# Designs tried in a protein design chat: VHH binders against Acylphosphatase (acyP). Part 3

Target 1, 93 residues: Acylphosphatase (acyP), of Lacticaseibacillus paracasei (q038c3)
Amino acid sequence: MVKLAKQIVVRGRVQGVGFRWATKMIADNLDISGTIENRSDGSVFIQAAGEPLNLAKFVAKVKAGPNPYANVSTYEEQPLEDVPNFRGFQVTG
Below, E stands for the ipSAE of ESMFold2; O stands for the ipSAE of OpenDDE; V2 stands for 0.75 times the mean of E and O plus 0.25 times the DockQ between their complexes.

## First folded at step 1 (VHH)

Design k15 (framework vhh_8k46_1)
Fold by ESMFold2-Fast, scan of step 1:
Structure k15 (fold): chain B 93 residues (1-93), chain A 125 residues (1-125)
Amino acid sequence: as target 1 above (93 residues)
Amino acid sequence: AVQLQASGGGFVQPGGSLRLSCAASGFTFSYYAMGWFRQAPGKEREFVSAITGSGDSTYYADSVKGRFTISRDNSKNTVYLQMNSLRAEDTATYYCAADEGGYSPFWTSQGYDYWGQGTQVTVSS
């Protein structure tokens, strides 16, 4: 019932490798809602909300790389206090 | 560098047919859903059709169902749009687009990371 939310920025080999799709599969499996988008600077921006333990698992999987082709070289997160009303986990621009 | 090259547009009479091609390079093609969008003068860019990375699922806008067919050849890094029974309202610049997710919402332009230059289709008598 009680959700935590985070905004996340990842860099590395995170575009052109199916990163957003693989991350969505993990989010759907863990009942995480939010958005994921590629940014013009080569980073991926994520907003993620869910149960604390499931959100921690989501973060661990993202940091490890959501599929074998991805490599996350930097991971930054901040709490997201103003939580949007997400419709599942959505891939956006 | 990532490139998408759309081709096959032209001038055609109502009821005619055209086949568009989109040649892709610079990424792992089979991991990407491919889509076709079109934009007529003075209108927003609208969804036409999409195909999953595997080619197992296809999607069509209601306005083109039964007339257009999307397909892909992953060995040639190419997606195709076969357009039959063309109408004046199909006149637009047609763009191909690639989404790295492989199953993003296929009808939203935001779901697509790479865009090609368009190919112009004009249907007129």
Scores: ipSAE 0.000, ipTM 0.159, lowest interface PAE 11.3, mean pLDDT 82

Design k16 (framework vhh_8k46_1)
Fold by ESMFold2-Fast, scan of step 1:
Structure k16 (fold): chain B 93 residues (1-93), chain A 125 residues (1-125)
Amino acid sequence: as target 1 above (93 residues)
Amino acid sequence: AVQLQASGGGFVQPGGSLRLSCAASGFTFDEYAMGWFRQAPGKEREFVSAISWSGGTTYYADSVKGRFTISRDNSKNTVYLQMNSLRAEDTATYYCAATRDYYSGPLAEDEYDYWGQGTQVTVSS
């Protein structure tokens, strides 16, 4: 199956608000594989891979905030040319 | 200091029932979702159940749905786990944990802010 992949960094109210778990639920529903982790600088780092249309939906939902209490103030993404063989969507941080 | 005191574990025969309690202190309990996790001998810790800050939303692992019921009493700063139709596979140390009430659906272990001591449950004949 052909996949696109992106690495994503989000900042804002994104730690201590269930961001990683809410993002995982969205990823699972859209068949997105990857990883998500909290970073020591307060950001959240995501690697996400999936069918292009579903990946676009995933990105839109992350930018909007994956739950009502999260607030994404900064969103940065880069394409991943070498797509890792992810095992589902995993919380690793 | 933050404290979560789990109690109510013990020995029970297959098909029996136990009620676990987790008494919380040192934080604003009614602003936190509460969860129960368990760890069986030689296995990783796994999610069992969670309840929102108001008690309006509950979540269960597939392995316990229909047998376990989570509830809370915010006036007593306590969360409960009623365990019915117990099986040998439910033998584990049970832990309660607290997290900010910002979640919908099952909660990942690493999203919990505070963890309690365990209470041991042994289901054996």
Scores: ipSAE 0.000, ipTM 0.133, lowest interface PAE 13.5, mean pLDDT 81

Design k17 (framework vhh_8k46_1)
Fold by ESMFold2-Fast, scan of step 1:
Structure k17 (fold): chain B 93 residues (1-93), chain A 123 residues (1-123)
Amino acid sequence: as target 1 above (93 residues)
Amino acid sequence: AVQLQASGGGFVQPGGSLRLSCAASGFTFSSYTMGWFRQAPGKEREFVSAISGSGGSTYYADSVKGRFTISRDNSKNTVYLQMNSLRAEDTATYYCAAKTYSYGRTTYQYDYWGQGTQVTVSS
């Protein structure tokens, strides 16, 4: 059962720095399911679902930068009400 | 690259039907809210309908409720608009659009926009 899910858009130094794969490692460690993709405007789009405490830890780590090379300058989130049946955390796009 | 290709427009008499389609590529389709908007001559672009990524939620402008049906096929990366009981005031160029957030689904604040397809309803 997925208790909470969020749609997230991050901007900054978030492409070309291993952001998606670093974020996947964090998601896998925290049992977060969802997707992550690069967008043509330079942003990264994430759908993330999991237990509230683990989802909060995931969000905090993403905001802080998932690796030393990334820098998140803007973070936007919205609740995701219609949750797809995610299979793990997938790098897509 | 992101592409949205709308098709299915044409000329129809009042009371007729048309089915519009929008084929999407270049993004995780099932994760995006898809919307249809229209712009009539001399008017602003207005919201018509939207469907959530899963297809579980649909939204309609009051002017089209009961006449239009939005649907999607995530296996084909396509969103559809079935338009029944067409009226002269439905004449417009119809656009499909995609966005990541549910908020603002009825506004023009969509991330990606397709080319338009012209619908003309006239006797």
Scores: ipSAE 0.000, ipTM 0.230, lowest interface PAE 12.3, mean pLDDT 84

Design o01 (framework vhh_7ocj_1)
Fold by ESMFold2-Fast, scan of step 1:
Structure o01 (fold): chain B 93 residues (1-93), chain A 119 residues (1-119)
Amino acid sequence: as target 1 above (93 residues)
Amino acid sequence: QVQLVESGGGLVQAGGSLRLSCAASGRIFSIYAMGWYRQAPGKQRELVAAITSGGDTRYGDFVKGRFTISRGNAKNTVYLQMNSLSVEDTAVYYCAADFGSEYWLDEYWGQGTQVTVSS
């Protein structure tokens, strides 16, 4: 019933490796909505919303690296309480 | 599709320099991070350098201070200036862009350019 939403910051080998678009493919397959962008400090910022089990699967896949070239060394999350009206999962930045 | 074309590889003596270029086709170059990776025989592919759309850079530990990555936005090209080359820098160098599709192998990686450093 209840959708959960999180904001996520990942660091590591997460830019220059197709991270954002690989993450979008995972999100689309799991019906996760939100946004993903590269940040100037080399991190990737994600807002993600979806059904709890699918959101948990999304998080697990992101932590493991969304493709063979990525390596996530740090993962930070917090709840996102004021959820924007996301239109699917969008790559920005 | 976005095509990445590397150039500038070759044979160089230890202590020498090379500049690699990566020309990106497509209209989205300015919004994506670009990077260089390398793979030596029998070794895993590793990050050499990356540059974000905002110009922030990151480097692999073994190339910091010797290599410089830069963007030529007017030409949709990423450059890797390689100075003080050593035999350990011998590898195939790959250009990568932070975009993808179902065909991630084609869109994330160029075909590679060989760099060989002789003693």
Scores: ipSAE 0.000, ipTM 0.139, lowest interface PAE 12.7, mean pLDDT 78

Design o02 (framework vhh_7ocj_1)
Fold by ESMFold2-Fast, scan of step 1:
Formats: sequence, structure tokens, C-alpha cells
Structure o02 (fold): chain B 93 residues (1-93), chain A 120 residues (1-120)
Amino acid sequence: as target 1 above (93 residues)
Amino acid sequence: QVQLVESGGGLVQAGGSLRLSCAASGFTFSDYAMGWYRQAPGKQRELVAAIYSGGTTRYGDFVKGRFTISRGNAKNTVYLQMNSLSVEDTAVYYCAKDWTYSEGLPFDYWGQGTQVTVSS
């Protein structure tokens, strides 16, 4: 089956709370590849690619907060058509 | 000033073991999550393992069952026990204080790292 890819921006209590590490663990468990980084405006930027059902599960877990310390107040996504050749799911800065 | 000093790397044959140590200073060690990153030539740094202040641990899928992270709060030290090493584990290993706060900091906050080389 065709893999889908999305770029995602989340805001809220999403920096300084282990958000990127927790999100990486979810991605690894669901065989999602991509990148995650903190942005200077306080948001977190994610590029995520994987099988449609697993990608949907990934999104649901991110929206719910990937750990008890995080709180996602705003979630934005759009399709990513030019998918980089991701090597697993990587934390970047 | 946060200081992290890694040690315990070396050359080992595939199937062997190494124990890495990271001595920390300049912050209240017991209050922070600690982690280990690694970087191989031509690759980005990747998180290997993390241990939270309460003792909960997290591992990358590529090391689960082989590596164990632990901490000694009395000694301000975090450890990485590496078992069943493979050539793919060859990298410089870096210690990090609460990796989420360490990202974007100058390289010197990571210490100089400790080289692990696994031969076939």
C-alpha cells in the first residue's frame, strides 16, 4: 500500500517537557519515519510518513499529548508530497 | 555551568560489551532526565536511551534488549551498559542533560563524547 506523508505543527506545552522524545517513541512503535524539531516561536514541527492507518494512530497520539507533561492546544497539518528520504524518525534542531 | 564528561568507550569485537559513564556537574542532577545520544560518521545524532528523574527508562528500537541505562544520583553519574554489540553500534556516544532542553545548545554542552568502535 501507498505510504502517506504529512507535515504537522503543534502548539501548547510542547517544548521542555520531553515532547520530541515521547513522539519519537510513538513513531518508532508505529513504523513512522520523519523528523521533529523545536521552532523559535515555541511550536514543534513534524514531518511524518508511513502506512495510512499507522499514520492516523500517530496523529491521534500526538494530538492527545505523547506524555503526561505535554498539552497540545493547537494542531495543524497538511499533506507532504515531496517526501525526503527519511532514515527512521529523527530528532533535529 | 553545565558540564558532562563521558568515559568508558573503546574498541571491542562484535558480541562484546562496554559500560559508558557520564559524570555531571553544574546542576541538581537528581531533578533532571539524562540521556545518551550517538553519532556515526555522515549521520545525524540519534537518541539511544533516556532515564527520567523518577527512574523510568526509554530506549531506541535498535538497542532494546541490548542496552541498559541507569543512574547513580549520589555520584551525579549516568551509565549505559552495552551488550551484544554489533558493527552498527560504532559511533561517538554523547551524554545529555534532559535532551529536550539540550537541543539548540552549543556543542560543548554535550562534552567531547566517547568513541565506541565495534570490529567484525
Scores: ipSAE 0.000, ipTM 0.109, lowest interface PAE 13.6, mean pLDDT 78

Design o03 (framework vhh_7ocj_1; at its last look DockQ between E and O 0.26; V2 from the best seeds 0.00; counts 0 for: pae E 14.2 > 2)
Fold by ESMFold2-Fast, scan of step 1:
Structure o03 (fold): chain B 93 residues (1-93), chain A 120 residues (1-120)
Amino acid sequence: as target 1 above (93 residues)
Amino acid sequence: QVQLVESGGGLVQAGGSLRLSCAASGFTFSSYWMGWYRQAPGKQRELVAAITSGGSTRYGDFVKGRFTISRGNAKNTVYLQMNSLSVEDTAVYYCARELDYGSYPEFDYWGQGTQVTVSS
């Protein structure tokens, strides 16, 4: 099975707007595993793993805003080579 | 004053069952989404289950079919029925209040947690 993984940091109107839960719905529909959490600096941190085409779709939807209330002003990513064995896609504190 | 108080945790054998309760006070309980999260040793706090004000439910992948979240609005309490427990379910379980922001919940208050330990 082909699988790719990324670490992602997004900034903008991304906390207090249901960003994490909306992103989880997208991840679940695309069979993306990983975690999503709010960071103290106002950013959202994502680790995401999945098949390359599905991961690309996931990224595109996150960049566009996963719900009508969110606005992503910056998007940063890097490859994740030490991939944890994720349990589905999890919303964390 | 918002308060969430968990109870019902403890030690249980693999294959057994536990029922967790979370007593809420200080807000209009029926208007809020409620959830259960857990944190295992060395792991991030993760979603176990969530229930909307209208009673719709969502579950984390590894508990779907085994755990059931429910709410009793008359008692201001949210419950988690945990069946077919495995050692992997060992964690501190936290009750959370979540804002209903256009059907996109965000948690804003947490309880102190209750320990669940599953032995083989």
Scores: ipSAE 0.049, ipTM 0.444, lowest interface PAE 4.5, mean pLDDT 86
Fold by OpenDDE, look of step 2:
Structure o03 (fold): chain B 93 residues (1-93), chain A 120 residues (1-120)
Amino acid sequence: as target 1 above (93 residues)
Amino acid sequence: QVQLVESGGGLVQAGGSLRLSCAASGFTFSSYWMGWYRQAPGKQRELVAAITSGGSTRYGDFVKGRFTISRGNAKNTVYLQMNSLSVEDTAVYYCARELDYGSYPEFDYWGQGTQVTVSS
């Protein structure tokens, strides 16, 4: 029942390539809740929460690229201390 | 020992409905994708539907909203509700467990299959 949460920013070829939807599929498979959105600077912003092992798997897949069309050149993460009450994993922007 | 046992197949008229079940054992059911495939005589096996451990679903292009895959983790069972069946849906339907989740799902264990026959 232990939950961890992370704030993630990825850059590279991460927009216009189905990145957000693919990430949501991975999140749903791993019971990860949170949000994902495109930013105006071309990056993708993710908030993710779940069991530690599942969250680690989620992070690994995001880093590798959630689909064959994505290319993650930069990955940054921070602990998310104040975890919102997420309703599943949502594409919010 | 991983085991998948399908049931619920049979003969139905076009436009009818059928509900398939797959009872799973020998592994942590809740941790895996589960899927349904089908194979008609002389044709390649094709994906019908898949469901993640979290409940997200994927369907073959031919499904067109007619079929619904679901899972009952408490019963270690995956289901396929098939509505608006047509003659083209006639095939042996197989339950499968996912080996790995990447860009495309990969399945490693299969049930014995259950025959679905749709008459005109």
Scores: ipSAE 0.006, ipTM 0.245, lowest interface PAE 10.4, mean pLDDT 89
Fold by ESMFold2, look of step 2:
Structure o03 (fold): chain B 93 residues (1-93), chain A 120 residues (1-120)
Amino acid sequence: as target 1 above (93 residues)
Amino acid sequence: QVQLVESGGGLVQAGGSLRLSCAASGFTFSSYWMGWYRQAPGKQRELVAAITSGGSTRYGDFVKGRFTISRGNAKNTVYLQMNSLSVEDTAVYYCARELDYGSYPEFDYWGQGTQVTVSS
């Protein structure tokens, strides 16, 4: 099976609003593995891996804001060349 | 055409339990995230619990440990088991269908609500 992986940085009203929990719920539903953490600059950093169609659905939900309390004003992504061995989707910071 | 009908509310003594049900019709129930919300007099409607199509759950901070959301996809029903109720839980409880992924400008359907009243 082919997995793709991305690293993602989002900015906006994304910390302190349940963003990481809502994103984990979406990831678990789509069988996306990876990590999510708050950064000190106020952004949220995500590493996400999964089958291409599910990963695309995950990205779309993150871009749109994963719950009503979050607002994503900027979205950046880069492909990961080497897919890390994630165990599920974990909130790490 | 979409319909959400809550039931199971009523008067209960503090420390007691209630089980709320929400019967859904007019849409593919198993494809949607569902939630329970509540509104007490003079307060804004707030999240009590949510459940994804895959069964993952989230609770409002005030709820964790006392309430349990679940869904029966074969019965098109979402449930809220409420234990250890207190007077502060008195509110109208609403079932809601969340909009599909990525759209939160408005929840697209709400039930009419069921009253939960907790007495001392």
Scores: ipSAE 0.000, ipTM 0.136, lowest interface PAE 14.2, mean pLDDT 82
ESMFold2 (binder alone), look of step 2: mean pLDDT 82; pTM 0.837

Design o04 (framework vhh_7ocj_1)
Fold by ESMFold2-Fast, scan of step 1:
Structure o04 (fold): chain B 93 residues (1-93), chain A 121 residues (1-121)
Amino acid sequence: as target 1 above (93 residues)
Amino acid sequence: QVQLVESGGGLVQAGGSLRLSCAASGSIFSEYAMGWYRQAPGKQRELVAAISSGGSTRYGDFVKGRFTISRGNAKNTVYLQMNSLSVEDTAVYYCATDQYWGSEYLPSDYWGQGTQVTVSS
């Protein structure tokens, strides 16, 4: 199966609100693999890979906020060409 | 923002029943998986039961068939019905939010203060 991958940076109320774990739940439900981590500048960094339709659904849910406490004020993405072999969706940092 | 308050603990004779309640504040309740954990003297905190936002349940091996977890989204409350209680069920019972479906390895965002359950012979 052809899988796409993206590198994502989100900003807003995205740390200290359960953002990473809520995002992991969405990723697991959509068979998205990758990593998610908090960055020192207050942003959240995501690498996400999966089937194109499911990846699009994942992105839409992340942009909308993965739980009611989160608020995404900026969303940046780039294609990820050198895709690691991720084992599921992992919370790091 | 989110606060969990347990109630319903107390002293009960072996073979008796108790129903624990955990009232959650805030609009987050319906989105979270909820769980009950317990800690007995000299033991680590262990999973008793968990329920997903969709209502699927998971139980610890030693309570399966005796305890039932349920949720009332209209009241933002999760319940633990405890039947056929034994002395070994004596512990402080904690309510917790769990964003990843009852995983014991993932941190809960929020924990209650706990409620004591004591089962006498």
Scores: ipSAE 0.000, ipTM 0.119, lowest interface PAE 11.6, mean pLDDT 79

Design o05 (framework vhh_7ocj_1)
Fold by ESMFold2-Fast, scan of step 1:
Structure o05 (fold): chain B 93 residues (1-93), chain A 122 residues (1-122)
Amino acid sequence: as target 1 above (93 residues)
Amino acid sequence: QVQLVESGGGLVQAGGSLRLSCAASGFTVSDYYMGWYRQAPGKQRELVAAIDSGGSTRYGDFVKGRFTISRGNAKNTVYLQMNSLSVEDTAVYYCARGTEYLWSGDHAFDIWGQGTQVTVSS
């Protein structure tokens, strides 16, 4: 049961719509740890770690929009090879 | 040895198509953010298209709707399908492997191909 981690960048209607806190709810329900923050260029940056199937579910929900008000127009991910010891899923920024 | 080798460049008439290939060795392309960049004489290197490990794609504004990036996992190759080419697409095209997403909002790239020349005539 290995844990995987990803760095994720999403763009679209992702700031000012409760995106970070909706994403945290999904992460908490799927036992995903990591961080999420708004960036000055309008994007949202996520680091997420968890069991492979739960991480896949997390990604699918993020891509679909974590609440009805969000719209993800671009999604980028990269493996995170040096996985930090995250303390739950934290909203920052 | 970790390397990227581009192919498929050449001379094409405006309105034509080309398919560029980027063959990877020493790593698996599906595990990485992979990009195509281009550079014309006197211009900055610019992002043409990218694909992340999850299959999501990103395009430069000047090529959206005309170019398509894809992966052939069995051949460990990244492709760039270039349609409706114009003279402004003339450049050296480079394939690159992303290593990490930086806090600045950019990717760091550690492996680059040698480049392949694309020339579009009027």
Scores: ipSAE 0.000, ipTM 0.132, lowest interface PAE 15.8, mean pLDDT 81

Design o06 (framework vhh_7ocj_1)
Fold by ESMFold2-Fast, scan of step 1:
Structure o06 (fold): chain B 93 residues (1-93), chain A 121 residues (1-121)
Amino acid sequence: as target 1 above (93 residues)
Amino acid sequence: QVQLVESGGGLVQAGGSLRLSCAASGFTFDDYAMGWYRQAPGKQRELVAAITYGGSTRYGDFVKGRFTISRGNAKNTVYLQMNSLSVEDTAVYYCAAVPYESTGYWTQDYWGQGTQVTVSS
């Protein structure tokens, strides 16, 4: 099946609360590949690719907050048309 | 209260088959990878098979091609179809909800009480 991919930027209480590792747990369980990193402006940047229904579930869980400590106040996404060959879901930066 | 309840174990002749089922309750099933582990007397517990919510599977080397793991997400159930059973498959089989390469501190493993599988003669 054709995988979809997205670039995602989230803001809110998303650094210092285990956001990246919680998101990785969700990604691994939904067979989503990609990367996640903290940015210097306090945002979190994600690239995510997977089966359309699994990717939609991943997005819903990220928007809701991947753990009880996180709060996502803004969510921005863009389609990623050239899907990178990701090696699993990697925490970087 | 988290519960994992296994069923389907029993005594079977070599070359036979069994299907194990595990009914899960008390946690968000969709958030967990599910697995089957086994432990024979005097041996360490080992991975038999694991499945993510998305459906990706992993198998222990000794069961590849003979066992198939699947999950019924709507029923909060995980299954292990065991074919071409041999005496070496005799063990207690445990259902588990386990992190799949996760380092989250709020994640915890859940284990069933186990079901006995005995393969004879």
Scores: ipSAE 0.013, ipTM 0.402, lowest interface PAE 7.6, mean pLDDT 83

Design o07 (framework vhh_7ocj_1)
Fold by ESMFold2-Fast, scan of step 1:
Structure o07 (fold): chain B 93 residues (1-93), chain A 122 residues (1-122)
Amino acid sequence: as target 1 above (93 residues)
Amino acid sequence: QVQLVESGGGLVQAGGSLRLSCAASGFTFSNYEMGWYRQAPGKQRELVAAIYTGGSTRYGDFVKGRFTISRGNAKNTVYLQMNSLSVEDTAVYYCAKSDYFEPGSLYYFDYWGQGTQVTVSS
């Protein structure tokens, strides 16, 4: 089966609310690999790869907010064609 | 660049004590909540203790009364004093930084150290 990958940028109340670690928990439960980091402009940058159905679930949960305190006001995604060899789902930055 | 470096682990007899230290760098230490987690083989990582910027503390139920978390903002260090150790305390202990800390049941930590092994023998 073909694994898909996406790069994602989210904005809103997404820093200082445990967003990265809550997102990692979701990724680990859905066998999604990739990275997540805080950006200096207040956004969060995600690279995520996995089985299409699980990746869709991951995206839905991120858009809804990975915990009760996060609020995603802007969601942008693009296909990731040149996929790094990810080691699980890692919090960076 | 955030770095958390744990030290102070080792082998100790049941009933003994250890003091763990976590040296932090790459951020303004006094502005962030700090915590300690532990993980034994085949077990989930669990909260041991957390300390707020104002000095308030929270502990896991299994360590209340035995462990004390403290912070030294001048040295960018968080400490865990472990007293009355039992075999069940054997685990790798991880230092963690958070810019969010939910009091009560949930703790969200953004960065983790590499861990330090604590082994308690009978």
Scores: ipSAE 0.000, ipTM 0.111, lowest interface PAE 13.9, mean pLDDT 79

Design o08 (framework vhh_7ocj_1)
Fold by ESMFold2-Fast, scan of step 1:
Structure o08 (fold): chain B 93 residues (1-93), chain A 121 residues (1-121)
Amino acid sequence: as target 1 above (93 residues)
Amino acid sequence: QVQLVESGGGLVQAGGSLRLSCAASGLTFSTYDMGWYRQAPGKQRELVAAISWGGDTRYGDFVKGRFTISRGNAKNTVYLQMNSLSVEDTAVYYCARQEGYTVYSEPFDYWGQGTQVTVSS
C-alpha cells in the first residue's frame, strides 16, 4: 500500500561482475522502481522504491550479492524523500 | 536553506589538541556527506576528513592517524578531533556538505564561514 524509497551505496566486488544487471533482474521481479549506477570511487549507487516487504527482500538480496560473482563488503542506506518518477528500474551511465 | 556553523577553533601549542564542531540546519544532516577542508594562507583548499551519509570515513594523507571525524546525528553535528597538532596544521577550517553522493569532488553544495586554527611552536 504505502511505498517506501531508499538511497543505497554498496562497496566491495561490485563493478565488472554484472552487478547492475543482476540487481535490475531482482528489482523487476519484486516490482521495485529506481536507478542503479557505478560511481568513480568503485561503489554502486542505488535509488529503490516499492512496497515495504518487497523492498526488504530487495535489500536482503543486494546485501547477499545479486549474483555468485559479486561480494558486498559495505552497505549503506537511508530514506529517499522527494521520490523521482522512476520508469521501472533503470541501469544508468 | 541550509546553514553550516563551525566552532571550536583557536590558539593551541604544538602537540596539543582541539575539537571542531559543525552544526548543520535546514535539511536532514544524516542524509548527506559531511567534510572538513582547510586553507592555509597562500595555499589551495584541501580535504582534511570526510564522513559519508552511510558512515564511511576518509582522511587527507597529512592528518591520517592524528585526526578523527565523527557524527552526532541526534544533534545534527559533525566533529573533527585534532590530536598531535603541528604548526603545519595552521589554517582556516571549513565545514562542507554534499547531498546524496561522495564528498571528494569540489565544489560542495554548501560551505560554512570557517573557523581559524593557529598552532604555535
Scores: ipSAE 0.007, ipTM 0.176, lowest interface PAE 9.5, mean pLDDT 79

Design o09 (framework vhh_7ocj_1)
Fold by ESMFold2-Fast, scan of step 1:
Structure o09 (fold): chain B 93 residues (1-93), chain A 120 residues (1-120)
Amino acid sequence: as target 1 above (93 residues)
Amino acid sequence: QVQLVESGGGLVQAGGSLRLSCAASGSTFSDYAMGWYRQAPGKQRELVAAITRGGSTRYGDFVKGRFTISRGNAKNTVYLQMNSLSVEDTAVYYCAAYSDEWGFTPYDYWGQGTQVTVSS
């Protein structure tokens, strides 16, 4: 199966609410690999790669908020043509 | 509602093992998903291991295969078995309890932490 990859930027109540760790749990359950980090402007940056249907489920869950405490007000994504060789799903930053 | 007390930290030589314990009081242990986190000097607090109310486990990528989270025979206790320790495992280790298995902060409850120091 061909894996797809996306770069994602989310903004809202997404830092200090367990966003990165909740997102990692979802990624691990869906066999999504990539990275997630807090950025200095208050946004969260994600690179995510996986099977297309699972990646779509991952995106839907992130947009909805990966836990009840988070709120995503802005969501941006773009396809990543070159799929990086990720080591699982890593929380960084 | 719940208080968490960590124990079992200390000084070990690289390649050694430690078992951390987290005792919960104030509410029923089975009501919570439980996790172990660590924070090294100058770094962000990171997930080490988690166990859901149903017993499913998750691990941080740098500890998978070396660390094991479990619930003990005793009621209200969770353990972290740490094998093949390296200097990079040096950190304060925290126990956390969550009301929602997908939520990590705001946490309902945190322990005060226990220091683990690994010497070369």
Scores: ipSAE 0.000, ipTM 0.149, lowest interface PAE 11.8, mean pLDDT 78

Design o10 (framework vhh_7ocj_1)
Fold by ESMFold2-Fast, scan of step 1:
Structure o10 (fold): chain B 93 residues (1-93), chain A 123 residues (1-123)
Amino acid sequence: as target 1 above (93 residues)
Amino acid sequence: QVQLVESGGGLVQAGGSLRLSCAASGFIFSDYSMGWYRQAPGKQRELVAAIYSGGSTRYGDFVKGRFTISRGNAKNTVYLQMNSLSVEDTAVYYCAREFYDTSGLSYEGMDVWGQGTQVTVSS
């Protein structure tokens, strides 16, 4: 089974609403590793790696909003080439 | 038990330097953004400096260029190096942990606070 990885950028009401920590809880539950950080342009940047089915569930939950306070207006993803050796799912930046 | 304990406060003369430390326990320190706030008598608590888990920093305009925030994840400690101190820097300094993903690292986003350490700058 190949581990897949994605780079994700989300925009909307995604900063100041507990987005990063809610997303980390989802990642931990689905055994997704990676990082999540706030960007200066108001976006949130995610690198996520895991088994294909779990990664798909993770993406679906992020797109839907990881908690009731968030609103994701745009979702952009691309494959992450050369998957880093992540230590769990970390909140950074 | 989740705790933040500040140290390093004291009396300094204007133009002097002081280094504050905040020892964290009871949580995975490297996963959290940390901040330093200050409050002078009769004034509201205001942000001095903040550091994200990844090391990015933010400063209040009145301290930018004079103060430096840093963290030692191996020691579960956040630091505030204060240079070129002025009488206006006199306040109780508080260490805080960010609970909410508040991009601005506002007071409302902090869930754990230290007891505070007094900094007094004499003229």
Scores: ipSAE 0.000, ipTM 0.139, lowest interface PAE 11.5, mean pLDDT 81

